# Ledger of designs, part 27: VHH binders against q93235

Target 1, 248 residues: q93235
Amino acid sequence: IFMKTLDPKVPRFYGKGTIIGVNPGVGYQPWLKERPDSTLIKYNLRDQKSYKAYLEQMKTYLTKYDSNATETRECGAGDSNDDLEKNPDALPCRFDLSVFDKGCSEKSDFGYKSGKPCVIISLNRLIGWRPTDYQENSVPEEVKDRYKAGSIAINCRGATNVDQEHIGKVTYMPSNGIDGRYYPYVFTKGYQQPIAMVKFDTIPRNKLVIVECRAYALNIEHDISSRLGMVYFEVMVEDKPVEEKKEL
Short names: E, the ipSAE of ESMFold2; O, the ipSAE of OpenDDE; V2, 0.75 times the mean of E and O plus 0.25 times the DockQ between their complexes.

## First folded at step 16 (VHH)

Design s47 (framework vhh_surovatamig_d1; at its last look DockQ between E and O 0.27; V2 from the best seeds 0.00; counts 0 for: pae E 5.5 > 2, grease 24.4 > 24.2)
Fold by OpenDDE, look of step 16:
Structure s47 (fold): chain B 248 residues (1-248), chain A 123 residues (1-123)
Amino acid sequence: as target 1 above (248 residues)
Amino acid sequence: EVQLVESGGGLVQPGGSLRLSCAASGFTFSSYAMSWVRQAPGKGLEWVADISSSGDSTTYVDSVKGRFTISRDNAKKSLYLQMNSLRAEDTAVYYCAKLEVWYGSTWYSFDSRGQGTLVTVSS
């Protein structure tokens, strides 16, 4: 009987036919659990109470990156989580949240107070999955200027022509998208999910904007009907007087 | 804190049967889909089976179809894997895994797993 110690950190096959699927899904934050059926991010610039729940959700989500130095390691440009598959004693790479300091950090209320809300984009966790790089000449046009090999590019646009007219300037942090160094996903304590943030710099006031965000890698398929490789959400930044509740 | 504790593993002969259990705590068990995954010696982690939160939908890897049955008891916060007609290639550490709906989407994602239970199929 072979009794070799197994390394649970080494994923190989996430399974064809699984409910998780074989292509990445895209998710976003803030998503409020108390409103699970809603993909709407709506708040009033004049009412801090209206966006408090979104801030709390963002803060809560980001607490998972508060890692003990013993559970993660610093990874430089040449490092990656590939080591996790080769070395059972390897630690997962620590994610650096400082990449969001330009308007999408807690200090800036994630842009909500200033009317430039930030949204977190992430991929669901597939065992052993990692992004495949485009060839230089095969990079989709919409991300060609920001694409970096080893990363998953993100692009957000209005879902309709009208939405595209309203969405305005969008900033991506980092510009290259989700850093691929953090792949593959492994079942290990301390693993940190890589994320990117999208900042809506010039979104109009008092208008609903339907946003479509897509993730780009060679092995990410896009399908609107199934929403493969993409996520939809709505953003409405109101600028209206706050009605004083008459204390009865 | 999410806790998943597997049990029921052991040594069994080829053609034999074994039932694995997973005791869940620290979350609303009935609200989450669950999975079994396994890792054979010298191999990577492999998906085995999934079950919806209600238990009304199940999926299996092809190699275990017709032999394995995934089930759950939400009242007992337990997940099960009935393994029949066991083969040598089924030898692995089996893990119970919690799935979650990925934020703001309809996609599932692996969230957490237990410490595993060893199943050895040998003559």
Scores: ipSAE 0.533, ipTM 0.784, lowest interface PAE 0.9, mean pLDDT 90
Fold by ESMFold2, look of step 16:
Structure s47 (fold): chain B 248 residues (1-248), chain A 123 residues (1-123)
Amino acid sequence: as target 1 above (248 residues)
Amino acid sequence: EVQLVESGGGLVQPGGSLRLSCAASGFTFSSYAMSWVRQAPGKGLEWVADISSSGDSTTYVDSVKGRFTISRDNAKKSLYLQMNSLRAEDTAVYYCAKLEVWYGSTWYSFDSRGQGTLVTVSS
């Protein structure tokens, strides 16, 4: 039915949240390609069919991290992708999904069946971009307690006063956000984009919540008009009886 | 399966011209923005130019503005880079890249690239 994506708009200004810029845009999953003009995540907790498409999208998105050992390397403390810019033969760091095993993995249906849906937060891939650390005294208040140098902190809040009252507890995985060791992005096979997930632990039932998530690094600016450094989506977790099939 | 095949590279003297081509298959070419990126010997990747899915919007890195022109032919599933007034600094392997629509219709991310075509600018 709907097989065509909308014509992507390409900003003309270098450095403004595009593949040519120094200020990344923020994206989320699950985003359903069959409904490209919608940012709504809506499902009924009592109806597994109502969230199946989101689970399938999450699983499909995460398959990119199933690379063989010859395309990536393991990276520990102090390792990074810095070598990739200078050495085309260097292997990118492998992104380990196990950090999400505490409620945002396939084992838990990414939190959907428990009414605590997980959402992937990521930055668009800008060639050569890497996060710049805040100085300790300049870390924004929203992320101060979770911020760690070398990472990109994530914070999600309700978009309006009503949404702020409703969004409830949000768990960040990892707590300090997107791990910066996987930057810079380089144009090579085997590259594994780093991500974070946010879990909405206490989102209310049967209420629409508009969520704003922002990414935090010294070189990420936020602009509400152009959505630079931030993303919006809506969450509606219903808890309603489902219609049963009628007797034949 | 996305496939991108670059061609048209070669040896050229400073001030010369080359036209690069990229043949695309395995995806609906007309639905995706495309990009050229390059890698000079011993250097990292550098973005060169991008073009919208319709071909009506283009953007260039400052160092190539006025010298390079990106274009596409959606009927032929082909992307092009016309390179004029070439300089030694343009020596690189040039890659054609498919851009993924990133959350909504406004943002792009790199999705895949071809094998590259070598452009050498020297006397």
Scores: ipSAE 0.086, ipTM 0.490, lowest interface PAE 5.5, mean pLDDT 81
ESMFold2 (binder alone), look of step 16: mean pLDDT 81; pTM 0.812

Design s48 (framework vhh_surovatamig_d1; at its last look DockQ between E and O 0.10; V2 from the best seeds 0.00; counts 0 for: pae E 7.2 > 2, grease 25 > 24.2, placed apart)
Fold by ESMFold2, look of step 16:
Structure s48 (fold): chain B 248 residues (1-248), chain A 123 residues (1-123)
Amino acid sequence: as target 1 above (248 residues)
Amino acid sequence: EVQLVESGGGLVQPGGSLRLSCAASGFTFSSYAMSWVRQAPGKGLEWVADISSSGDSTTYVDSVKGRFTISRDNAKKSLYLQMNSLRAEDTAVYYCAKLEVWEGSYWYSFDSRGQGTLVTVSS
């Protein structure tokens, strides 16, 4: 039997071999609340209205990172949120969105208008959890060239062989993934959840691509049958003529 | 309050069939994806199958593909699992679960389970 949960609104996994709250789930944005059981990102390049909702969701999601000097602090290399667990007056580290300025910011419509959509990748917030580093010789092959100790690497692949052939070039921002300085998560005002973005630079037009993204740290388990440590979504970038009104 | 009540389990010989039912109340059933999850004796929970809110999309764990069929009736607020060609490995308590969504990833609500229904494939 699973551990008793006193707050059913907190997301949980019931997967094989996992105790609730010990292995973070992976989430993505944009996810539209009005379509809660859909993971499809679909739009037509020639119709700006078709992707407006995704842009609004991305902008709304990112407002929590607006600067607030009274509720956050700047953190440098080697800093972490460790003090938050024991010091009620400590301020959480500020997350800087400027890392996304190479095509995954509002200025570029998060890549949607150019057919190179950006997707936010995040880990669910488990109180007290923090990433454990791989030893240098044990880094998984798919992230070895991008892996940096202290970070959680992200890798996205096509879910099937066909999807992998179609997914094309993928750019990771930051290339090392999610920075571990923002861990552990502690419930406090001003906490800023760290994120990464993935940009699909050469995704094909008019084809559905099923994407699997995985998070990599020594203490993140991957279980295909239970979908632990990974998230799935579908991307379809159309390039079709917009119907014009007929004169009568 | 979400309530899910499983039924239809029992003792079946290998190769037999059972149909499980789940009656739902306390939420808008047609707005949520649903799942069957099972727990074999002395083992952890295993995901079995998912079905979208409309019923148009289904997915299955590999070990049950071609043998099990998940379905739903939104008018009756009911979820079903047709289990054919049962094997000893299918012996478990079966639970239905409402899928919660967090940032595009599905999570099972711990409090949305009922007592489960026991399926025994033996003898």
Scores: ipSAE 0.014, ipTM 0.332, lowest interface PAE 7.2, mean pLDDT 80
Fold by OpenDDE, look of step 16:
Structure s48 (fold): chain B 248 residues (1-248), chain A 123 residues (1-123)
Amino acid sequence: as target 1 above (248 residues)
Amino acid sequence: EVQLVESGGGLVQPGGSLRLSCAASGFTFSSYAMSWVRQAPGKGLEWVADISSSGDSTTYVDSVKGRFTISRDNAKKSLYLQMNSLRAEDTAVYYCAKLEVWEGSYWYSFDSRGQGTLVTVSS
């Protein structure tokens, strides 16, 4: 009888040896299901049809944050999903998409039309996992200026030296990265996965850029060979004349 | 809509055996890795076992190795957990969980779970 009343929302011990692992994986959007083997984001600035699929994917992806007041709660600066572990009746924190309004919202076509494409960065769902904060003096240099305790910092760079020369200015939304208040993940209907967006502000035209994005917390390991704590994708923003289809 | 329905739980004596089943619907079952997780009284949710989409790879938490076997029948859209040599510490609500390949990556992630089935091991 007691067992039936247990709240399964409290996650613990996702264990070593699991297929999921104990270190977070990093994902990105837009990823097109119709091109499952491709990590390339390629479109032509002069051809709206060329980036339509990416826009639709982003829109569809973000619909999961459409929640009603009965499934989520508003969380202020002092609130977090820690309550989910303490109170079985607690509601998960609602994610605020307005943080992306500066160039990475639907209204701005997620930056694609303007040639400043935005990409969503997320971590996979590990039961009971929470980001561990760096000590002030131990924050990695590459994120030191943007790091905030309680968050997972994101940093994207060119995968190679050539790519790093081409990637240009990158903006992070929010600047501190993924908000840690939404951790830990729990099995609840209303749970909203926290995300961040990266905006490529000055990416060159007609060049392929290989991008590496890393997530930063004390308990996130980085390894290139296994791709722990990082994700790779390619971006190519073309600026070319659109070939007219010859009418038969 | 993804649906996972666990069954097969009950009362069993120490050393006994039990087979849990999970009926899946609302998604292409054969395309997804699956897991069993459990929650014991006063404890959090614990991972128990994983199985690949094809069923060719399985992993277990150390405490159940050699005693539990995870399997699947993709044609029947069913996941199973054969539990042998049951111990009092195995008492828990057991949940079937759907895994997914996480967004634009090759990493797995927990996606959905069922309502669970109670397993009680007691003399």
Scores: ipSAE 0.576, ipTM 0.786, lowest interface PAE 0.8, mean pLDDT 90
ESMFold2 (binder alone), look of step 16: mean pLDDT 80; pTM 0.806

## First folded at step 17 (VHH; framework vhh_5c3l_4)

Design c77 (at its last look DockQ between E and O 0.60; V2 from the best seeds 0.61)
Fold by OpenDDE, look of step 17:
Structure c77 (fold): chain B 248 residues (1-248), chain A 123 residues (1-123)
Amino acid sequence: as target 1 above (248 residues)
Amino acid sequence: QVQLQESGGGLVQPGGSLRLSCAASGFTFSTYAMSWVRQAPGKGLEVVSDISSSGDSTTYADSVKGRFTISRDNAKNTLYLQMNSLKPEDTAVYYCAKLEIEYGSTWYSFDSRGPGTQVTVSS
């Protein structure tokens, strides 16, 4: 799917009623600067050069967590950013990137080299917004097995029936999705936007797969027409001989 | 450093009017979309109105359509919200917010806000 050229002044999608709206949008990385109008992640397993740009983009994106780390605090299981709105001196929780160490870290080339590419999933930053938990009996079926109260569950599937047949096994890091302890978003220098990663473990070679990823919380609406609560991108992992460009 | 400062809030009677201003500094104001958001007591944050960087596009929450007008003066680095026909339900802290599109994102995100200005509508 080709998107409009990235314009920092104009969003690609608008919220309901207002430009931003009150419902979160979903974004993903890597998104290449050289292909601002493309939502396609395509590379050749046999050609390191073909996925280098994706790796660099991932690294660049994640650098922001290191840059403001000194302006954060370590948060345990019982801690959250809930007090940020009430206490101007409170430091935001430091995001733990180690949750991605099992195949989606820089050390593993974010899974690209091994043919199991990882994609970052995030929500746009809405001031004061926080996920609302499902009741235990109201959790959507597609995320029920992985859902944890206090988190935003992520589920990715093939956009079409054919894509669903091809997408293969998908791993979510963390399994329960985006950790809610990092909400609400409050303007502070040290705020770290929480993310999750999706790993495509058994994606076929030499086939284009259209992926739909949805975020799940009680207060997240899903709408295909407006793309609220979801994001689309394409993945194609090639396994082909690298053709030496004969310098004419 | 991005700085936003709201002014113009106060106490008004129902049916009255207020004009809020937001002074912006520390960034190229004319290149960013801006927003007014409000938070009523005991309620969550609500987007009131948005305006494009050039001012050629504006949006409003349904609750304020026809009563509120967002505008901007890029030469003065100032955002405005004209509020007419005010109602008690408009009572809230109003914030000026800077919007940004993160690279790779298709959505606006809030980047910064001011300390807010109190608007109270009461008889």
Scores: ipSAE 0.684, ipTM 0.839, lowest interface PAE 0.7, mean pLDDT 91
Fold by ESMFold2, look of step 17:
Structure c77 (fold): chain B 248 residues (1-248), chain A 123 residues (1-123)
Amino acid sequence: as target 1 above (248 residues)
Amino acid sequence: QVQLQESGGGLVQPGGSLRLSCAASGFTFSTYAMSWVRQAPGKGLEVVSDISSSGDSTTYADSVKGRFTISRDNAKNTLYLQMNSLKPEDTAVYYCAKLEIEYGSTWYSFDSRGPGTQVTVSS
């Protein structure tokens, strides 16, 4: 069927004016390396084998947050990675996966077994970038109730009018989105890239939903044609009988 | 392990030229995009130029456009930066940086850099 594989080392989108750009791109997981050109998350609730690859990809991605694999420090209120620019020996802030324990951890199969799949949302690593806060009156309406200064809020919607009717309730973890204390990135050894997860609590069965997620900070611009500040993927949670082998 | 080693820095007069090199090892150089990044005294890091894995696509910061040329030799695993018409404002440590594609080839991310080479433009 396929005569050539696409080159996974060439990105689908470039930044504005440069190949990496100065405006963050948004990425998601799980993305299956075995199907590099697909952004579809599709599985059957009645067949655990149909979502096993997504669980394995989520687990593999999250191994970089194992505390034994990286030298990090505990960061509290007012802590950030700003010291890393001046002190090469400073340790980066530790990212604690326990924020996802309420339905988006391995214990719950990242929501897949309950038909409420979780998707990781993150920004690409730009050198020296950090979020700039909205003023109170300028916070976009779709994130106003969840926005916290110092964070990058996330919002997901259906890509078309039909998808918007189908996407249902979405839970954001943390509700404020991606914590800004983990910025900036400056080539730090042991850096733990901050992430958020979105859980699709009421996504319909047996319907394809095209999802658009956007990241929100004053210095993140959005452009649909270049995909600046946003990411698209498709979700289809099936609920169909598993085919039986014919008795022979 | 990824290893990047810059060379070719030094002291040069305004209007002069330098050619930086970056030797790469520990990864398949020809499949990764690369970048030059610099840090002037007391300043933050600035992306100077990027080049695609094949060399077909290049970009430049406005401050160096027309004066600097990025190139690569994939057979020798080497990245280059030709710097002409140098100005005192170009004084910085220059780093060779490896890019990677994150999240299914959607976007580039910075991955690692070398220790840098000092370029000083002074009369």
Scores: ipSAE 0.553, ipTM 0.797, lowest interface PAE 1.7, mean pLDDT 86
ESMFold2 (binder alone), look of step 17: mean pLDDT 81; pTM 0.815

Design c78 (at its last look DockQ between E and O 0.35; V2 from the best seeds 0.00; counts 0 for: pae E 4.2 > 2)
Fold by OpenDDE, look of step 17:
Structure c78 (fold): chain B 248 residues (1-248), chain A 123 residues (1-123)
Amino acid sequence: as target 1 above (248 residues)
Amino acid sequence: QVQLQESGGGLVQPGGSLRLSCAASGFTFSTYAMSWVRQAPGKGLEVVSDISSSGDSTTYADSVKGRFTISRDNAKNTLYLQMNSLKPEDTAVYYCAKLEVEYGTTWYSFDSRGPGTQVTVSS
C-alpha cells in the first residue's frame, strides 16, 4: 500500500473525535526513510544489498534502548512501571531485547538473510494509557493460545483470503506479545517503549503478501476504517538471480 | 533541545479563572500539535486538551468541555489554556506537552513536556 509521504509532524490517522485519541495505534518497523510512501518490505534473498537498508533501520531503531539504559532499572517478574506516575524518582524498567534472540536479533540479520524476516510491532505512546486485561473467558479466539494477562497480544494475518493462504507460519516474540509491565507511558528520560516482533517463518517466495497485525487488550478497539488497533504492511521475499545493471 | 515551560498557575477559588501559558523553544513550534495534560494528587496523568499545529482543530476532555479553551500563538511560540469555572477537582499540576509522529507509525505520540505549573482550586 502506497501511503502519503510521511510527515513526522502530522499523523496519517487520528483518533475518533480527538487528535490523539484514547485508543492505541499500531506501528511497525522497518519503515524505510528513503521510501516513506511505501509500506512494502521487499527484498531478494540472493541480494544482500536489497535488504541492507532494512537491517540498518532495525538497528537504528533498537539503538535507543542502549542509549538510555543507564537511566533505567532492572525489573524482574514482579516489577513494573506502575509507580512512575506516582514517584518522580522512580526509574523506568529496562526493556529486555534478549527476547528476540531466537531469530530476530541483529546476529541473525533479523531473519532477512534466511528468508524469515522479522517485523517490530509497537503502540503509539499515549500518556497514562495501559493495557487492560481480558478476563480468561473473554480472550479473543485468535490470540487465546498465546495470551497472557499483563501483556498486549499481537496477531498477524493475511489481509485477504489469498494473503492468508500465503502468509504461512508466523512466530511472535514474545509469544504473548508486548509486555505490559512497561506501561503506563510517562514522561521520563529513561522510558523504554516496549515492543514485540513478528517473524514470518514460511512466507512464500516471489509473492506479495498483505499483512494485517492487530494488538489485543480489553481497551484496544479494532476498526478497519480508522485503522485503530491495527497496522497494514506488505511483505515480498524474492528469490531471483541478481541482474547486473548494464551500465548504459 | 526541546524546551517547554508552563506558567500562570496558582491558587483560586471555585468558580474562578486562570490562564496558563507554555513557552516553547528548541523546535519549530508551528509545525507540531500540542497538548495540555494534568496530574491530580494521587491520580495518573490525563489529557486535558489538544490542539493541531495550525490551531484549527481542538479537543477537550469531557470533564473540562465548555470551561477550558486551548489556543496557541505560533508567532510567539506559546501555548495557552484558558480555564474558567474552575472546580476543586481541577486541582493538579498542569503540563504542556509536545506531540510527535514517530517514524514508522501513523499516530501521534507524546514526546516531551514541561516541568509543570501547580493549579489549586480551593475555598
Scores: ipSAE 0.693, ipTM 0.846, lowest interface PAE 0.6, mean pLDDT 92
Fold by ESMFold2, look of step 17:
Structure c78 (fold): chain B 248 residues (1-248), chain A 123 residues (1-123)
Amino acid sequence: as target 1 above (248 residues)
Amino acid sequence: QVQLQESGGGLVQPGGSLRLSCAASGFTFSTYAMSWVRQAPGKGLEVVSDISSSGDSTTYADSVKGRFTISRDNAKNTLYLQMNSLKPEDTAVYYCAKLEVEYGTTWYSFDSRGPGTQVTVSS
């Protein structure tokens, strides 16, 4: 059951005219290049080899956030990348991976060993795009308790009723989602794409769970048929005996 | 280091033609989709045309469809844009952009771009 595919023959963008105003797609990691047509994250808790590739993919993906004080700046609450569009000397905001230290960092093997796998959620990089806030009383119900003005909230659910029963507890990091200080996106040396992570704390063993994650801002349209503003992947955490035949 | 260098811009009369080139180095050109984007004065970037890594699939903005042709020569690591029937509204800086798929989606994101080449269409 594979809903995502890479087709190098068909470049695709959503929107009309320019990158400004194009609706972002949502991506996830880990995605293995060895199986580019698959969105399945499947491993056996009792077999470290079964999830080693996911750990390596996560580590490799995150190397782009290695510190470089000359290419980025520290940004506090209320800061943003607004200056980047007008000032080529402005430095982009530094993305701080420490927000993932609650079990979604390399030191915690991104949750895979403990059966609480973490998945990175990202928006594709659209030049000049920035999130627009919901009006005070218009925040969608599924993110209302976690939404913060200036942010992009993330929500993941089971794709079907059965998947929703199985998905269990989900932890979002940061809880408010992706902070808007990293927007707008522009091509610049040192730009650090903001991300969020989702940790599946109580995902069942030996059951396939189809997950749908959505990004929430007023200017992110959700369209199930074209998968605008959302991404699907499958998670299968097995807990089965490893067959070890050491005799040849 | 990824290097993209656009060329072939200039001043041309309405109805004229230009052929833009983008020389690529520092990456395996044949494995990446590529794009031409443009920025008119005071405007944001507009995607003009995309081409798949093999060259088999192309897309065009409605404003240029039927007038512009994107192509690539993977043996020469070069991207092209043939622009015919040029209009004053085509006046812009044209950039070539290296695209990559975001891992876990079918969407392309702009990864890097060149410094651009100016195209000016006027009488």
Scores: ipSAE 0.220, ipTM 0.551, lowest interface PAE 4.2, mean pLDDT 82
ESMFold2 (binder alone), look of step 17: mean pLDDT 81; pTM 0.816

